# Designs tried in a protein design chat: VH-VL binders against Vacuolar protein-sorting-associated protein 25 (vps25). Part 29

Target 1, 194 residues: Vacuolar protein-sorting-associated protein 25 (vps25), of Dictyostelium discoideum (Social amoeba) (q55gd9)
Amino acid sequence: MSNQVFQFPPYYHKEPFFTIQPILNTRKKQFQMWQDLILQYCRYYKIYELDINESIKSNSVLFNNEKINRKLSREALKSIIDDIIENGFAEWVDKEKEKEKEKDKDNNNNNRVLIMWRKPDEWASLIYKWVADCGLLNTVLTVWEIQNGDDSKKQEFHQLNTTILMKSLKVLEKQSKCQTFSQDENVGVKFFSI
Key: E = the ipSAE of ESMFold2; O = the ipSAE of OpenDDE; V2 = 0.75 times the mean of E and O plus 0.25 times the DockQ between their complexes.

## First folded at step 20 (VH-VL; framework fv_pozelimab)

Design y4 (from u1 with heavy chain H105Q; at its last look DockQ between E and O 0.86; V2 from the best seeds 0.85)
Fold by ESMFold2, look of step 20:
Structure y4 (fold): chain C 194 residues (1-194), chain A 124 residues (1-124), chain B 107 residues (1-107)
Amino acid sequence: as target 1 above (194 residues)
Amino acid sequence: QVQLQESGPGLVKPSETLSLTCTVSGGSISWYYWTWIRQPPGKGLEWIGYIYYKGETEYNPSLKSRATISVDTSKNQFSLKLSSVTAADTAVYYCAREEIYKNPQGWSDAFDIWGQGTLVTVSS
Amino acid sequence: AIQMTQSPSSLSASVGDRVTITCRASQGIRNYLGWYQQKPGKAPKLLIYAASSLQSGVPSRFAGRGSGTDFTLTISSLQPEDFATYYCLQDYNYPWTFGQGTKVEIK
């Protein structure tokens, strides 16, 4: 059994990849390539959130290639993340802070980003299929059991980020495929046959 | 080391669909943009379009209504389908790999690896 | 689409001659231009990228110049293996477009 690190694509070692391209058609490819790289890197390491400022400050290997001494600027990374969000594969964390921006002089809005290398509707489908395949329809599960229980250990959603999991259950709830409810400190969910 | 090989029927009847496959060997199709280019006999080169290995495409507007490029990463292949062909579609068809090159003003793309080309004749 | 016009369409030259081929773009393309060599029955081969940068393994007798709309490929001392058709290609905007080609023939 081999234990390998993420294998970076060939273009990660091309110096111009780290500078926002001036012509639009090249920039579109550059942003497509960065999106693909970011999503696959995050999937590999199960990274669901990125902190832009910390990634730049810490010289994160995702955005800083030490062998060629090239790194994304903060402005470049922000532009790439904005594009990923526009394509629906990422979302700013704590969007309520945009509403509170006038109250906080040192607000760090648009810094932390939720990475959705699978979208909530895709996670929802995987979870529902698992529930159905295991004969668990019309029974009550806890959200914790889905995320961390022994019965889900082989599923890709095992240890899924809680924010994404709740978004995924909301998708199913809107489809009348489950209903969530609270009891004490727990969240339960019952899945239904359609 | 990386090699590209076009394959498909060399003769296609008018109004039918031309279908070609490019097989990548000695390397992976992943992480690259892949392109089809054609050359009518005795004429110049025409860019048909590209596909990113994840499926993003761009087509020459002159062919967009009839051309479809697809990729199958499990087979390390990408393909071209050109529908409703006429004699004007008779050409040598090449597949090619795009590569990124340093440009003093940014990044340039160029075709570093080409297939041998395959002649497709459209005739009844 | 950006039109690429090459001149001349063909030329005849002797071994040792200096040969210059021009390529004109219908709009500014900065330096986003490549040059390719094609011999009969063969796929094109990349010579020059970014208007003036020499591809690995290409002899130094090949030189590219220009920016904006006007570009040249020069072969400083023509060799027997250089008799071929040469194409410019712009990689500035889609669709990417080739010039019509310049045939370099033996005199």
Scores: ipSAE 0.814, ipTM 0.914, lowest interface PAE 0.7, mean pLDDT 90
Fold by OpenDDE, look of step 20:
Structure y4 (fold): chain C 194 residues (1-194), chain A 124 residues (1-124), chain B 107 residues (1-107)
Amino acid sequence: as target 1 above (194 residues)
Amino acid sequence: QVQLQESGPGLVKPSETLSLTCTVSGGSISWYYWTWIRQPPGKGLEWIGYIYYKGETEYNPSLKSRATISVDTSKNQFSLKLSSVTAADTAVYYCAREEIYKNPQGWSDAFDIWGQGTLVTVSS
Amino acid sequence: AIQMTQSPSSLSASVGDRVTITCRASQGIRNYLGWYQQKPGKAPKLLIYAASSLQSGVPSRFAGRGSGTDFTLTISSLQPEDFATYYCLQDYNYPWTFGQGTKVEIK
């Protein structure tokens, strides 16, 4: 892991940034900025899932700026997340999957969100390009190889969240650029030259 | 310190497209909203629109149909295109950086850094 | 669009004079108003934001007041370098709109 620390944007140090703005157009801008910040932060640290309650409870540096003594409320964060979801850069994690992970204190509310700083189609393009560049078209790869293989280490999609990866592969399938199939305990992918 | 510089042709023919570029130096274009403002000779200021460095834009409704603002983060630049220009589009065009300021009601937006401006004359 | 009306359009004053410029919004804009100074051939310069907050580096002789629809910029003692055109700007709602400007000229 790079010893480098994420550099927060200048507006991260502005107090009003942490309070939902009352004016609609300003709020829109605020939410754009939060979306960008969240996505960039998650991209930087390869965070694919956020827990809203945990983020607030743990005083995540993303949502709590101690230097200016400002912190997003849970409600504010949720509102921001909802906006990010609406914009297609996040999805709520399925409740069934949540049961397997950290016990949400509030079982009635969505708390975990999948973060996608790139949309599935963008990931799909990157993956396909990589496969092509590597001369692996018309060959079979496993999802694991794409995620964890040595050949993909330098790629942005290295260690990509499985859910996102599968979504991305589905995009490619729709484009007739690949076909997924079950292979033992893993998923195989055959990429096609078109 | 961050500086802005407008560049582009100073003369544009009627019905053509005005194209300007603002180059940001001394700092990154990232994380900011960037704005175009124009001022006809001897007249007041008109807000044209803004672009967030990620590409989100807002335009003055009066110019929305003709104005396009774009950003090139790799070049640390953002640009303005104004189509179907007329003599009314003759103006000094400024690029500016939008900054967020704290106010009692939330935050205020203001332009803290400006380019020097570039005169664009629309003439046959 | 919110209309910003400045008054007066121009004024003549002497060094040392107290100068007051007003800006009226066509609707309530709370305190979302900025003041800019523009000298001939130069870009505008931010003086005041949020109706009454002085931008860093701006002399204390400049003061902004007001909320809602009526705003004022006051120069307590006009200096030679203050002869310029002043603009108010509302940042309450898009499109952002400027006042028509007030030219402060030397008497």
Scores: ipSAE 0.885, ipTM 0.955, lowest interface PAE 0.5, mean pLDDT 95
ESMFold2 (binder alone), look of step 20: mean pLDDT 93; pTM 0.952

Design y5 (from u1 with light chain A50Y; at its last look DockQ between E and O 0.82; V2 from the best seeds 0.83)
Fold by ESMFold2, look of step 20:
Structure y5 (fold): chain C 194 residues (1-194), chain A 124 residues (1-124), chain B 107 residues (1-107)
Amino acid sequence: as target 1 above (194 residues)
Amino acid sequence: QVQLQESGPGLVKPSETLSLTCTVSGGSISWYYWTWIRQPPGKGLEWIGYIYYKGETEYNPSLKSRATISVDTSKNQFSLKLSSVTAADTAVYYCAREEIYKNPHGWSDAFDIWGQGTLVTVSS
Amino acid sequence: AIQMTQSPSSLSASVGDRVTITCRASQGIRNYLGWYQQKPGKAPKLLIYYASSLQSGVPSRFAGRGSGTDFTLTISSLQPEDFATYYCLQDYNYPWTFGQGTKVEIK
């Protein structure tokens, strides 16, 4: 099962899939199909971030079907990503740069996007269950140990994107299930029994 | 060769729930939009609604308060439930696959594969 | 919802006749219209999509024309297997809607 490559959907091989559709009802379906494809592709390869400009420049296979000579334009990809963000499955990584350096009409700082093919609250549940199952409640772990440590090697959150991991810990903090702190250049976390 | 087959009770009592299942064989339910359409005896066709295999739905407003379409990918099936039925709901019910066709400006949708249809009679 | 009105509701014709069926939309639908053929006791079969594009395997005697609100299906030389009911369907906006049908009967 783990040896297989990602199997693209039939509609990835339909030429018009790569052109933003002119009527709204068809475009709604098209955007749902692109969201589904992007989220499943990123889940399959454990991709947590996309760089829009690099994806276009590199002719990423996700957005460029060489067999039928069709690719998304940058404008089309941005429109699709904006919709995924509105639906809560993606987020701009560089939002804060927009506030500091507005020197251009088009706000060209929106380029890197966080892809949340599993939501932070779902990651939070997986992490908390692992901590509880391993008898690690009321002990201190580092964020690095959760993300990269030998004890987490078999867990789905092993090598999880740091931004998503921190969002997931914040969900648990709001539930009083953990507390984060920084000391000595590291971020620690203590998980509580609830 | 993909085939669709409707199944369910052929007789339903008024005020009860009509429940139909469409089984997809010779192919996968994944990645497609799937549709229910009905035809009262001797009359025309009425689009009921669709479901994407991941669960997104759209319904005819005339039926939205009573209709529920669902999908079970593990069984390669999608289903229709229509509550509070009356004699007006007597019809042949079809399931169908939506397919994308290229046009000069994008795509057109059409139903390329239909089930054989199943008659559901609403009667006491 | 967009109402689709077909004309005539039925017609009688002989093998070899040229038959024209009209479908009118209550508002503009560009070219987002399909034609389906249905024989008694069977499911509809796609003939034409996008007003004029022929589905694979459909004989060339079938032709679709029109755009906007007015559409026609023409059978240039009617064959015995063409006696059926024909429906137009708009796929421009939800709910998708069918015309009421045109029954083509043998004379």
Scores: ipSAE 0.795, ipTM 0.904, lowest interface PAE 0.8, mean pLDDT 91
Fold by OpenDDE, look of step 20:
Structure y5 (fold): chain C 194 residues (1-194), chain A 124 residues (1-124), chain B 107 residues (1-107)
Amino acid sequence: as target 1 above (194 residues)
Amino acid sequence: QVQLQESGPGLVKPSETLSLTCTVSGGSISWYYWTWIRQPPGKGLEWIGYIYYKGETEYNPSLKSRATISVDTSKNQFSLKLSSVTAADTAVYYCAREEIYKNPHGWSDAFDIWGQGTLVTVSS
Amino acid sequence: AIQMTQSPSSLSASVGDRVTITCRASQGIRNYLGWYQQKPGKAPKLLIYYASSLQSGVPSRFAGRGSGTDFTLTISSLQPEDFATYYCLQDYNYPWTFGQGTKVEIK
């Protein structure tokens, strides 16, 4: 994680940015901006999952600007997240998985969301390129090595969320560029030269 | 301070594509909406469209079929292409930065920074 | 598209005069109207946003009023540097549209 502090965009300091705009076209723009901000912020800090309730409760700096005394409401955030999902940059975390991670009191509503500042196909391309560049084609790597290995430390997909990584690998499988298999308590991946 | 500068050919032949670039200096193109506006000689202003630095665009319906706005964040530039030009497309073309202004009921948008404009003449 | 109609198209005034320009929208645009000043050979300059808010650095002699469909720009005491063309712009709905302009000329 970079020891540097994320630099918020200028519009983050605009009060109306934190209130859902009443005009449709303005709202569209607002939602685009929020999407961008959320994705960039998550990218910067390598945040792959957001908890809506926790984000609001903890007064996350992403959704709460203390300098201008503005914050997103939960409903507003939910609406924004829904839009991000619609645009393919997020997915709700399965309730079953959610229950395993946190016993949230609000069991009736989707609360956790997977954030994807890159789509699986983009990640797939990055990973494959890296494997090729490293001369690791036709070798077997573990998912752990891809995520946590020293060789991937400088790559954007270093410490990539497992769900996203697996989705990305599936993309490569469909392209006949890799094959995944179970290896003990881990997943192995053989990348193929094409 | 942020400055905008239009560049491109001042003369375009009919049916060809007008191509202009706006270079942003003194600040980053990131996080803003950028706009193209034109003004035929002696006439009023026409909004062409905008682009968000991430690539999202909106166009004037009158020009949508011919206009393409793009952005190059690495060069801190955004561009306008207008295809199938005619004499009616002769104008001073401006690039501008869109800024958000607070109001009691939301925000308003306005163009706070403009380029100097560049004249593009469509002529044989 | 929302049509913006300015009046008058041109006017002659003297230094010190009170000048009023009107802009009418073809439909309600609430307060989503800006005013721009353009001098010959120069790009437009933002004067007023949201119908009545002065842009930073704009002299207080400029005032915007109005809501809905009818808007006014007033220069309380015209200065030599104020001779220019003025445009209203609605930012209520796309496409954004300008008024046809009002040229303020020296009498």
Scores: ipSAE 0.861, ipTM 0.938, lowest interface PAE 0.6, mean pLDDT 94
ESMFold2 (binder alone), look of step 20: mean pLDDT 93; pTM 0.953

Design y6 (from u1 with light chain A50K; at its last look DockQ between E and O 0.77; V2 from the best seeds 0.79)
Fold by OpenDDE, look of step 20:
Structure y6 (fold): chain C 194 residues (1-194), chain A 124 residues (1-124), chain B 107 residues (1-107)
Amino acid sequence: as target 1 above (194 residues)
Amino acid sequence: QVQLQESGPGLVKPSETLSLTCTVSGGSISWYYWTWIRQPPGKGLEWIGYIYYKGETEYNPSLKSRATISVDTSKNQFSLKLSSVTAADTAVYYCAREEIYKNPHGWSDAFDIWGQGTLVTVSS
Amino acid sequence: AIQMTQSPSSLSASVGDRVTITCRASQGIRNYLGWYQQKPGKAPKLLIYKASSLQSGVPSRFAGRGSGTDFTLTISSLQPEDFATYYCLQDYNYPWTFGQGTKVEIK
């Protein structure tokens, strides 16, 4: 994680930004801005999943501006997240996976969301380009190597969420640019030159 | 301080495309909505449209079919293209920054920073 | 589109005069109205936002009032630098629309 502090946009310091606007067009703009802020923030810190309840409970700086004494309500945040999902930049995490994770009282409601500041196809392109640039075409890489390898440290997809990465690889498979296969306890990927 | 400057040809022929660029200096184009506004000589102001620095746009329906606003964050610029121009498109064109203002009564939008404007004349 | 009608289109006044400009919206716009001042050859300048909030640096002689459909800009004591054209702008709904303007001229 970068030791640098995320620089919040100027509108983050505006009180009305934290209140869902009643006027449709204003709300649209507001939601656009929140989407951008959330995506940029998550991108900066490489946050791929958000827990709505935890975000509110922990007074996340993303949704709680103490300097102006404003915070998003859970309902507001959920509405914003729903909009982000609709726009294709987020996905609810499968409830089955949530059941395995800890004691959230609100187990019945979608609470955890996958954040995608880039679409799978965009990630796919980045990954493929990297593989090509590294001369690794027609070789086999593991998903772990892509995520955690030294060679990928300078790449944006370094430490990429596994779910997102797999989605991205599927895109490449559809393009006949790679093939995934099970390799021991990991997933192998063979990238093809086209 | 943030400054805006319009640039582009001052003369455009009928049926051609008007192309203008607004250069933002003294600050980043990021996190803002940027707007184009025009004013025919001796007439009032007309809102053309806006672009968010990420690329989202909204246009005046009167110009939607002809207007295209784009942004280049790497150059700290946003642009306006207006196709199929006629004499009616002769105007001073302004770029402006939209700012959200804090108000006890809620959200408020306004244009707080303007370019100097550039005259575009449509003539044969 | 929401139509904004300003009145008067022009007026003549003297320094020290109280000047009132009105703007009427074709539909309710709550308080989503701004006032701009434009001098010849210059870009408009924001004076008032949200119907009644004075922009920073704007003299207190400027005041905005109104809600719904009827709005007013008042200059309590006209100064030499106030001779200009004034525009109202609704930001309630897209497309944003300006009034036709009010030119304040020297009597």
Scores: ipSAE 0.861, ipTM 0.938, lowest interface PAE 0.6, mean pLDDT 94
Fold by ESMFold2, look of step 20:
Structure y6 (fold): chain C 194 residues (1-194), chain A 124 residues (1-124), chain B 107 residues (1-107)
Amino acid sequence: as target 1 above (194 residues)
Amino acid sequence: QVQLQESGPGLVKPSETLSLTCTVSGGSISWYYWTWIRQPPGKGLEWIGYIYYKGETEYNPSLKSRATISVDTSKNQFSLKLSSVTAADTAVYYCAREEIYKNPHGWSDAFDIWGQGTLVTVSS
Amino acid sequence: AIQMTQSPSSLSASVGDRVTITCRASQGIRNYLGWYQQKPGKAPKLLIYKASSLQSGVPSRFAGRGSGTDFTLTISSLQPEDFATYYCLQDYNYPWTFGQGTKVEIK
């Protein structure tokens, strides 16, 4: 039985990587490196959400390198996450953007971040290809079967976060490649061979 | 030990595209910034631009309209294309690895590993 | 772009001499300055990063100084293997720019 651990990049062991850089051009590279590391780490462990406060308090190995005694400050992590969100690879879990007056009242909701190491468009393509390859076009599947069914066990979207999956199916709907049906607690989807 | 090797045609006609590849051996291209630098014969060094192995680029403004740097992680390679070349583009072309060094204000960047260089001549 | 001006453009020296090469930036670059050595037909080699820090494997006879706009590289006792061209490089802002080089020749 295999047990493997995420292999951190060489720059994770460079002390300056953990301090927000004062020179803008260096900071751009630093933020790209952090985005890359965060997305690949989360992909490796199938992590779809991060809790900023919990990550800091628990000294998560992603943001705390004990071997060199360096970790991100909360402010640094927040800045890096904000940049990832602006680049379209993350978003806040709770939708309070329309009701921004209640943002500060519910601080816990601003600390949970959806991590999209693969964007909905890319997930959509993977799901559609799998449906086509398995001969499931023009049949009805449930969202549960896509996420958790035996036929999807070896696919990268197995156990995909439901929010991301629904975003991905919406992409396919806009392309006329599927249509979703909501029937109480069940969500069905039919894929078309356009 | 990591080594870099430039490859590509040594002679390019004016107005055509110069195309070079840097092959990384003894190590991985992943997780690093990679750079092209050139040196006209008997002259100094000019930074062309960099690429992160995931595709982020930055170019010298003097070359930005004509230069394209790309990366192929599956081949452990990155490449330079320079379009619409003239005799002024005759140079030895180097690829280099950028490395992070500790600095009191954060970090410094430096080129710790260089290819041996390849001369590209632009002539009729 | 930040202009890097080296002086002298060349010098002749004997083994054992102390040589000093100057690099001036057109604007402040704090200590974001590296020094590179290049021998004929070879790629440059990093000597000094962040103005004054020696790269691993570089002899201690090489010393970098300076901050802001004025920088020097000093070789305290020139050795036969030190005859080369030396370049400074600023890594403060894009585009990264090199000085024009200083050729150190044997006399």
Scores: ipSAE 0.734, ipTM 0.877, lowest interface PAE 0.9, mean pLDDT 89
ESMFold2 (binder alone), look of step 20: mean pLDDT 90; pTM 0.925

